# Designs tried in a protein design chat: VH-VL binders against Rhythmically expressed gene 2 protein (Reg-2). Part 13

Target 1, 260 residues: Rhythmically expressed gene 2 protein (Reg-2), of Drosophila melanogaster (Fruit fly) (q94915)
Amino acid sequence: MRSLSRFRLITFDVTNTLLQFRTTPGKQYGEIGALFGARCDNNELAKNFKANWYKMNRDYPNFGRDTNPQMEWQQWWRKLIAGTFAESGAAIPDEKLHNFSNHLIELYKTSICWQPCNGSVELLQQLRKELKPEKCKLGVIANFDPRLPTLLQNTKLDQYLDFAINSYEVQAEKPDPQIFQKAMEKSGLKNLKPEECLHIGDGPTTDYLAAKELGWHSALVHEKSYAYLVKKYGEDIDRDHVFPSLYDFHKKISDGAVVW

## First folded at step 21 (VH-VL)

Design z2 (from x6 with light chain L54I)
Fold by ESMFold2, fold request of step 22:
Structure z2 (fold): chain C 260 residues (1-260), chain A 123 residues (1-123), chain B 108 residues (1-108)
Amino acid sequence: as target 1 above (260 residues)
Amino acid sequence: QVTLKESGPTLVKPTQTLTLTCSFSGFSLDEYGVGIGWIRQPPGKALEWLAHIYWDDDKRYSPSLKSRLTISKDTSKNQVVLTMTNMDPVDTATYYCARVQTYTASGYFLDYWGQGTLVTVSS
Amino acid sequence: EIVLTQSPGTLSLSPGERATLSCTASQSISSRYLHWYQQKPGKAPKLLIYYARIRYSGVPSRFSGSGSGTDYTLTISSLQPEDFATYYCQQWGSSPFTFGQGTKLEIK
């Protein structure tokens, strides 16, 4: 862990970094839909979930927080869910939409829908053991709605973390610099410099490049090859800071193979 | 390789309707978050956004030109068409089509541009 | 409507010098809506910087973007002959999606 000793703040993304879906939204939505009489093909649900994710983010950014007038994040999700099912062939009646959506919203606070990514728990455990909170803060920076603290509690990750920032509450989302600046403030560390901060995430633009361009150090956890990533996102992605998983990141750090 | 190319008349008379076609390759307009935009530039002047269409057929028009513009897509032909009515000599410009792209689903930019076509409006 | 005002209108510099180009928005915008384009005479614009700070793929490291809120800057650390062009900032936060009037970077 010597290569991490320069860092006073280490932050993580959540989705596809610390936690991942246990099953796809298409499959999970399909199972719950069937229980409520809204039977749709799982592949159509997966397709239309992604379509509605793009439409909602375009039209109502940051789960509705950055919209005038502001949309409540629960209503944001209800609209996404309603559109997903309607476009998949089984619209949810208005009188049932609240209860149906609320059930899905509550499930996605839990380990029923989420599981740790490969190596995430082991890495956090070792960091907590070797890096005392007085010298190094561990946090989360996520483009996420206010369910984030509850999700971290229900998946047992909160015990390893000093704080968690969700974009809805702070009215700023990655890659905007304000959410990273808010994380530095939330850390409570005095005279914290960007070069003393490490951000670890799966988003080439939203996590890796965003933090790097602010003077932080970055690590990218991603399934695609380095060659694919550089071609799409450019040579500012450092080969030595790209890892297939947090498990691989942890091994490289432990072997002393990572230089910042 | 991503390419875009504008085609259509290079000379139109005042009051006529201009129809421009953007033909593209190397991507599909059914990809999430992708779109095609139209931007013009009068000789020696700044760029002006006109309209764009997203993969889901959502359409946006410059408010000052909205009554004159129509945009449509044919995903199977990899084409987007812009129609602009009641052309005037002030509309003389190079017209570009460009790919609308996003890496966040909320923030959009124009990453690939066609070479542009000069449209002259005169008698 | 958000007006983007670029300064200076024309900047005359020599190869090897540092260029600093300013873009000021009439109201605050999130930085992920601010982009920079380069345009050489007779050619289409090319994307340089998206989301205010992030270099597009293939853009040389001498180009950098910074700023937030209303004030944004494009910097070229050591000018190369191919960098003499017109530069536009552009916002995608509020319709109409506007460009600045441009800064022409000329060889001195």
Scores: ipSAE 0.897, ipTM 0.941, lowest interface PAE 0.6, mean pLDDT 93
Fold by ESMFold2, fold request of step 22:
Structure z2 (fold): chain C 260 residues (1-260), chain A 123 residues (1-123), chain B 108 residues (1-108)
Amino acid sequence: as target 1 above (260 residues)
Amino acid sequence: QVTLKESGPTLVKPTQTLTLTCSFSGFSLDEYGVGIGWIRQPPGKALEWLAHIYWDDDKRYSPSLKSRLTISKDTSKNQVVLTMTNMDPVDTATYYCARVQTYTASGYFLDYWGQGTLVTVSS
Amino acid sequence: EIVLTQSPGTLSLSPGERATLSCTASQSISSRYLHWYQQKPGKAPKLLIYYARIRYSGVPSRFSGSGSGTDYTLTISSLQPEDFATYYCQQWGSSPFTFGQGTKLEIK
């Protein structure tokens, strides 16, 4: 881990970096929907979940926190769930919507719906062993609702982390600089310089470029090829800092193959 | 290769209705988060947003012009149409269509623009 | 309505010099709603910077954006002849989605 010795702060994204869904939202929503009498095709649910994700983020950004009037994050999810099922051909009856949405909200803060991404636990374990808190702080910066601390506890990742920032509570989301600034403050480190910070995430714009443009170092974990990423997001993406997974990142760091 | 092109009349008399078509290629309005916007620029003046339409048919209009504007899309033809009623000489401008894009689902920008078409409103 | 005020209105500089263009919003905006465009005479605008500070694909590294809240800046570190144009900031946070009046960067 010698190539990481320059960093006093290392932060991670959560979704598709440290944790991922055990099954698709289409399948998970379909199973719960059937229990509440709302039977829909799982492929339609998956399509309409993604459509409603875009619509809700467009109309009610940051889980409703950054909206006038402000929307509570549970209401934000209820609206997304209701729209997803209605557009898929089986609206949830109004009298059932509150209980139905609460079931999904509760499930998605547990390891029933989430599992570690490839290599995430192993990397965190090794970092905590070799980079003690007095040398390097480990944190999370996530565009996420307030379930984040509970989720990290239920998946047992909290034991490796010094702090976690969720965008809803701090009223700032990636790629905005404020959420990164909040993470530096939360670290408690004195005289922390941007070049002493590393951010690791799966978002080319929200994680990689956002941190890089603040003077941090960045690593991108992504399923798409470097060629695809550069074509879409530009030449500021460094080939040597793109990895298919945290497992591959960990291997490259261990081999001394990464230069910052 | 992403391209957009505006078409329609270049001369319009006061009170007439203007209809502009944006024809585009290299992307689809079926893509999540994508849309087409209309922006105008009077000669020597700043840019003014008029309206835009998203992939899900959600439509947004400038509040001061909403009663005069209608936007619609035909995804199969890769076209978006803007209609503006009751044209007046103050509406003389270059009219652009542009692609609405997002990388966050919450923050939107205009990444590709057509060449623009000058519309003159004169008796 | 959010008014974007750009300053200066005209900036006269020589190639090789550093240009600093200001955009001030009448109320606070999240930086992911603030964008910069370049427009040359007789041409359509081109996107330079989105989300206040991220370069669009193909934009040279001499262009950079910064700022938050009400105050935003576009910087061109070493002017090239092709950089003499009008620059607009734009907000997409609140309808109507407004542009600044522009800063004309012209050769001295």
Scores: ipSAE 0.892, ipTM 0.938, lowest interface PAE 0.6, mean pLDDT 93
Fold by OpenDDE, fold request of step 22:
Structure z2 (fold): chain C 260 residues (1-260), chain A 123 residues (1-123), chain B 108 residues (1-108)
Amino acid sequence: as target 1 above (260 residues)
Amino acid sequence: QVTLKESGPTLVKPTQTLTLTCSFSGFSLDEYGVGIGWIRQPPGKALEWLAHIYWDDDKRYSPSLKSRLTISKDTSKNQVVLTMTNMDPVDTATYYCARVQTYTASGYFLDYWGQGTLVTVSS
Amino acid sequence: EIVLTQSPGTLSLSPGERATLSCTASQSISSRYLHWYQQKPGKAPKLLIYYARIRYSGVPSRFSGSGSGTDYTLTISSLQPEDFATYYCQQWGSSPFTFGQGTKLEIK
């Protein structure tokens, strides 16, 4: 992993990079809904979850943080949950909505809903073993709500990380350069240069291109082919820095096959 | 390949209603985050956003023109229609439809444009 | 509404020169809401830069975007003949989703 020794800051995205859902939100919602007497089709829930995700991000970006007036992130999720079930034909009564939504909100702080992505834990373990915190900081940069620290603790990923930045708290969402700047600041490293930073994520725009345009090094973890990615997002994606998983990334790095 | 094309009258009399249709291909308005927007440009002047409609039928209008604008979609036909009432010579412009796109679910832009259609309002 | 002011109104340069175009917002906006378009005479605008800094597919590397808050910049490192056009910045942060008045880049 010598190729990584040049970096003083390595950051990761969380969702679909370090952690992924054990089941789709639709299925998870369906299970919990059933417990609360809200029965509906899991496929409909999944569909409407995604729909409401887009709607909520459109209308209330950054989990409500960027809304004027500001929306609390719990309310943001409550609204998403309410909409998801309502549109699925299983509207949650108002008197139950708070308890129901709070249950889901709390549940998604736990390892019940999340699992490590392929190779994430092993990579972090190896990085922490080889890279000392005084020389290289490991951090998270995620478009996430304030539950991020708790989630990282509950999944035991926090033991490998020096810091975690969520977009809600820093009031900046990827690909905004400010969130990356906040990470640099949070690292506490003096005279840190962009070229000494590596960001790893699954978002072609929010992670890879965003970091790259700031002068960071970037690795894209994505299951799609390079051809697909270039066609959609352009030629600025480097084939040599696209990996199907963190497992593969780890392997390539270990084999000395990655040139930065 | 994504394509958009504006169609409608190129000449409208004052006080009449303009109806423009945007026909598109290469994508669907069933796609999450996608929309169709209308932008106009008077001759020799800047671009002006008029309205757009999202995949979920959410409609946004220019506040100054809201009372005159109606936007609707027919997903099955891959068409979006813009209606503008009480046309005036000042509304003479090239009218464009464009695809509204996002890669983040929160940041939207116009990535594909029609060729535009010049609409002249004259008695 | 958010007003985007572009400067200069007209920029006269020669091929090979560096062009710097400014877009100033009347209030702070996130970078993900700021975009640049190129328009040639008689043609529809084309997306050039999205999210303030990311080149759209097919856009040459000589184009770059930067900035944050209220101040954004489009830079063309070495002008090519085909780059002479009008450039617009646009924001998608709040309604109305306004454009700048444009900067016309013309041949000196």
Scores: ipSAE 0.951, ipTM 0.970, lowest interface PAE 0.5, mean pLDDT 97

Design z2 (from x6 with light chain L54I)
Fold by OpenDDE, look of step 21:
Parts: C-alpha cells; sequence; structure tokens
Structure z2 (fold): chain C 260 residues (1-260), chain A 123 residues (1-123), chain B 108 residues (1-108)
C-alpha cells in the first residue's frame, strides 16, 4: 500500500464500484410488483427499467435537480417506476402508485437491494487501518440522490469514510468539475492539490477521465478489456490503472505493482 | 465503423418541400441513448441545429423552424428522414446528419457526422 | 435561448504557438452540456472535446478544454499545421441546442 501514501484524498464511486445490486432491478421490481398485484415478466421489467433510466436522465437530469422547475427526487423515481411498469403491461393504478413507489424507494436504501463489490470492504478496511484520517481522507463522490448517506450507513460502509458527496445535494453531476471540487472542500484538508487526490470508479468518462482531466490520479474499475475501453473512449486511459475489480486493485497495490 | 450519409435533392425551388434522408451504419437506432440529428450550415456561416430524433422516437425541433420541420426514423432500414416545408433561398446550406450520443445518459453530443449535402434553393 | 459567444472571431498564430479560444454562454450551463468541434474548409465538423474537458478519441493531447458556468476555454498548447481550422462550441443543455459563431484559427 506504499504507493498510496502520496495521496491525501482518496474517493470512490458507489454504484458498481463500492456497491452493486444484489439482484437486477427487473427482478427486484418484479418481486415487489407481485406483492402489489402488478405481475409482469422480469425480463420486460429489466428492459423497460433501463429504457426509463435513459429517458429520465435525459429529460430530468440529476434525479430532477437540474430541471426547471426542479423535480423532487422521490417524484423522479416515482415517474421512472410508473413508466417501467406501464411499459411492461402492468400499469400501477394512480391510487396505489404513491405507496408502491415509496416502498421501492425505501427498499433501495437498505442492504436488501445492495451488496459490496468484490474487494470493496477489504480495501476500505485496509486503507482505514493504514492511513490515518489526519493524513488521508476517504470519501465518496457519486451521482446519487439524497439516500446515499443512509445507504452507506445501512451497508456499514460509512464507518470507513470521512465524507460522502452526492450529486443531487451538490447540484452537480459527474463529470462536472464542481462535484470534485466540493469533495476537496468537504475533505477539510488545507492546501490540498489535485495531484494529491485519487479517484476510483467504474465510469470511464464520469470517473476516470473526469478526474484525470482535473489533474487527479484515477483508477478505473471495469470488467471490459483495456482494448475495448481504449477503442471506445480513447488512449487517455492508462492500462496500468485499469482493474477488473477492487479486489484486483487492492492486490496490485499491495504487491507494489502500481505506479502513479 | 460508424458512417452516416445524407441523400436527397441538391436543388429545390422556393415554396417546395425538402426531403433529406440520413442513412447510417455501424450502430442501431434502438440502442439506448442514441439518436440522429440534423444540422445545417449556410455558406461561410455558422452551424445551426434543426432537429433530432432519439432511439425512443422522442423528437426535438428548433423552435423557430418547428412548424416547417418533420423528423422520422426507420430503425429497420437504419434511416432517418427530415422534411422541411416552404423552402426559401435563405435556407440554402450544407445539411448534415450526425449521431447523437451520450456517455452519461444526460449529456448528449454529436460524435459522428455525415459528409453533408449542399442544398440550393433557387428559382 | 442560450447564446454562445466565441472570441476572438479570428485568431492568427504561427505553428508552435499557444492558442486560447473562449466561449461565453448567455446563462450558466453545466459542463456536461458544453462541447467543442473542429471544422476544416469543405469538411464536416469533428467532435474535439465533449463535456467541456474530455478529449474525444483520437484527439491529440495538445488539445484541452476547461471552464464552468458561463465561461469555457479551448486551449491548444502547441499549434500544428493541421490545427488551423474553425472551432465551434456547442451547448446541449436547453433547446435550441445552439452553436457559437465560431473562431477561425488561421496561420499568421
Amino acid sequence: as target 1 above (260 residues)
Amino acid sequence: QVTLKESGPTLVKPTQTLTLTCSFSGFSLDEYGVGIGWIRQPPGKALEWLAHIYWDDDKRYSPSLKSRLTISKDTSKNQVVLTMTNMDPVDTATYYCARVQTYTASGYFLDYWGQGTLVTVSS
Amino acid sequence: EIVLTQSPGTLSLSPGERATLSCTASQSISSRYLHWYQQKPGKAPKLLIYYARIRYSGVPSRFSGSGSGTDYTLTISSLQPEDFATYYCQQWGSSPFTFGQGTKLEIK
């Protein structure tokens, strides 16, 4: 872990970096839908969930925070859920939609829906053990709604973190530089320089390239091959800073195999 | 490899309707987050967005030209069609189609462009 | 509508020099909605920088983007002969999705 001693701030993305879904949203939605009498095919739900995710982010970015007028993040999810089921042939009656959507919204801030990614907990434990808070802050930077703190608490990841930044409250979504700047501010570290910061995430653009362009160091956790990533996103991705998982990242760091 | 190509008449009379077709390959318009946009450029002037259509058939038009524009897609043929009514000499321009793309689901840009087709409106 | 104003209109420089191009928006926009394109005479525009700061695939490292809010900048650290072209900024934050009037970078 010697190679990490140069950093004063280390931040992580959340979704598919520290935490991942235990089951697909389609399956989870299907199970809950069944409880409310809305039965439909899980594969259709999964497909339409993804579709509505894109539509909602297009039309109402940052969970509604960036819209004018502003949309509440609960309403944002309610609309996504309603659309997902409606397009799957199981429209939720209006009189039930509020209760149904609230159930899902509450469920997804619990550990029922989320599990740690491979190596995430072990890495955080080791980092916290080796790095004193006075020397290095550990934080989260995520495109997320206000449920993020509760989720981190419910999954017991908050015990390793000094702060957590979500895009909704900051009113800036990755890759906007503002959210990274807010993280630097939130760290409370004096005279913190970009080159003293490391960001780790799964987004080639939102995490890796975004941080890199700000002068941060960056690590990309991604399942795709380096060849695929370079072909799609360009040669600014460093092969030596791409890892299949945080487990692999941790191993490489421990072995002294990573050069920054 | 992604390619786009504009086709249609290169000469249109005033008051006539222009119909342009964008044929593309290397991707599908049923991919999440993808779209096709039309941009024009009068000779020696700046670029102007006209309209675009997303993968989910959501259509967006320039407010100033909305009444004259219609955009449609045929996903099976990998084609997008733009019609513009009541053409005027002021509409003389190079017309481009381009792929609308996003890496974040919220920020969209134009990453691949056709070579463009010059449309002249003249009597 | 959001008006993007680019400056200067024309920039005359020599190879090897540093070029700084400005794009000012009439209202604040998120950086993820601001993009830069390069266009050479008789050719279609090419995406150069997306999300204000990220180089598109194949774009040389001498190109960089910066800025936030209403003020954005495209920088070319050391001009190459092939860099002399017209550059456009563009916003995809609100309709209409407007372009700047362009900056023509010409050889001195």
Scores: ipSAE 0.939, ipTM 0.964, lowest interface PAE 0.5, mean pLDDT 96
Fold by OpenDDE, fold request of step 22:
Structure z2 (fold): chain C 260 residues (1-260), chain A 123 residues (1-123), chain B 108 residues (1-108)
Amino acid sequence: as target 1 above (260 residues)
Amino acid sequence: QVTLKESGPTLVKPTQTLTLTCSFSGFSLDEYGVGIGWIRQPPGKALEWLAHIYWDDDKRYSPSLKSRLTISKDTSKNQVVLTMTNMDPVDTATYYCARVQTYTASGYFLDYWGQGTLVTVSS
Amino acid sequence: EIVLTQSPGTLSLSPGERATLSCTASQSISSRYLHWYQQKPGKAPKLLIYYARIRYSGVPSRFSGSGSGTDYTLTISSLQPEDFATYYCQQWGSSPFTFGQGTKLEIK
């Protein structure tokens, strides 16, 4: 892992990079819905979850933080949940919505809903073993709500990380440069330069290109082929810095096969 | 391959209603986050957003022109229609339809444009 | 509404020179809402830079975007003959989704 020794800051995205859902939100919502008497098709829930995800991000970006007037992130999720179920033919009664949504909101803070991505834990363990905090900081940069620290704690990923930044508290979402700048600041490292930073994520635009355009080094963890990614997002994506998983990234790094 | 094409009358009389159709291919309006927008450009002037419609049938209008604009989609036909009432010579412009796209679910842009159609409002 | 003011109105440069185009917003906007378009005479605009800093597919590396808050910049490191066009910034943060008045980049 010699190639990583040049970095003073290494950051990760969370969703689909370090952690992934154990089950789809649709299935998870369906299970909980059933407990509350809101039964509907899991596929419909999954579909409508995605729909409401887009609608909510469009209308109330950054979990409501960027809304005027500001929407609380709990309310943001409550609205998403309400819409998801309503559109699935299982509208949650208003008198139950608060408790129901809170249950889901709290549930997604736990390891019940999340599991490590392939190779994430092993990579973090190895990085922390080889890279001392005094020399290299490990952090998280995620478009996430304030539950992020708790989630990282509950999944025991926090033990490897020096800090975690979520977009809600920073009031900026990736790919905004502010959230990356905040990470540099949060690292506490003096005279840290962009070229000393590496960001690893699954978002071609939000993670890889965003970081790269700031002068950071970047690694893209994505299941799609390089050809697909380049076709869609352009030739600024380096083939040598695209990996199907963190496991593969770790392997390539360990083998000395990655050049920055 | 993504393509968009505007169609409709190129000459409209004052006070009449303009109806433009955007026909597109290479994508569907049932894709999450996708939409179709209308932008116009008077000769020698800047671009002006008029309206757009999202995949979920959510419609957005320019506040100053809202009372005159109506946008609708037919997903099955891959068409979006814009109507603008009470046309005036000042509305003479090239009208473009464009695809509204996002890679973040919150940040939207116009990635593909039609060639545009010049609409002249004259008596 | 958010007014985007571009400067200069016209920029006359020669091939090989560096071009710097400015876009100033009347209100602070997130970079993910700021985009740049290129338009050549008689043609439709083309997306050049999205999210303030990211080159759209097919856009040469000589194009770059930067900025945050109210101030954004499009830079062309070394102008090519095909780069002479009008450039527009646009915000998609709040309705109406306004464009700048454009900067015409012409050959000296």
Scores: ipSAE 0.951, ipTM 0.969, lowest interface PAE 0.5, mean pLDDT 97
Fold by ESMFold2, look of step 21:
Structure z2 (fold): chain C 260 residues (1-260), chain A 123 residues (1-123), chain B 108 residues (1-108)
Amino acid sequence: as target 1 above (260 residues)
Amino acid sequence: QVTLKESGPTLVKPTQTLTLTCSFSGFSLDEYGVGIGWIRQPPGKALEWLAHIYWDDDKRYSPSLKSRLTISKDTSKNQVVLTMTNMDPVDTATYYCARVQTYTASGYFLDYWGQGTLVTVSS
Amino acid sequence: EIVLTQSPGTLSLSPGERATLSCTASQSISSRYLHWYQQKPGKAPKLLIYYARIRYSGVPSRFSGSGSGTDYTLTISSLQPEDFATYYCQQWGSSPFTFGQGTKLEIK
């Protein structure tokens, strides 16, 4: 872990970096819907979940926090769920919608719906073992609603982390600089310089480029090839800091193959 | 590769209706988060947003021009049409269509532009 | 309506010099809603910087963006002949989605 010794702060994204869904929302919503008597095609649910994700983020950004008037994040999710089922041809009756959507919201706080990404637990375990906590803080920076601390506890990742920042509560989301500055402040480290910070995430824009343009170092964990990423997001993405998974990142760090 | 091209009349008389078509290739309006916007620029002046339409058929219009504008899409033809009624000499401008894009689902920008078409409104 | 005021209106510089272009918003906006475009005479605008500070694909590293809230800056660290153009900032945070009036960067 010598290649990480220059960093006093290492932060991670959550979704598709540390944790991922066990099944797609289409399959999960479909399975829960069937148990509640709301039968929809799973492929239609998946399509309409993604459609409603885009609509809600466009019209009510940051889970409703960044709108005027502000929307509570639970109402944001209920609206997304309602639209997803209505557009899929088996709308949940109004009388049951509130309870059904609340059940999904609660379920998505747990390891029933989430699992660690490949290599995330092993990396965090080794970082906690080999980097002294006073020397290096480990944290999370996520565009996420206030369920984040509970999710990290329920998936047992909280034991490896010094703090977690969610965009809803701090009223700032990636790629905006304010959420990264908030993480530096939350670390409690005195005289922390951007070049002493490493951010690891799966978002080429929201994680990698956002941190890099603030003077942090960054690593991109992404399933697509380097060629695809450069074509879409530009040549500011460094080939030597792109990894297919945290497993591969961990391997290369352990082998001394990464230079910052 | 992504391309956009504006087509329509280059000369319009006052009070007439302008109809412009944006024909594009290299992407589809079925893609989530994608849209087409219309922007104009009077000679020697700044850019002005007119309207745009998203992949889900959601439509946004400049409030000061809303009563004069209609935007629509035909995804099978890869076309977006802008109609502007009651043209006046002050509407003389280069009209551009551009692709609306997002990498966050919350923040949008115009990444590819057509070459523009000059529309002159004159008697 | 959010008004974007660019300054200066015209900036005369020589190749090799550093250019600093300002964009001031009439009210605070999130950085992810602020973008910069370059336009050469007779040509369509081209996206340079999105989300205030992220270079679009193919944009040279001499271009950089910074700022937050109401105050945003585009910097060109060493001007090349092809950089003499008009530059516009744009916001997409609130309708109408407005552009600044432009800064014309011209050869001194």
Scores: ipSAE 0.895, ipTM 0.939, lowest interface PAE 0.6, mean pLDDT 92

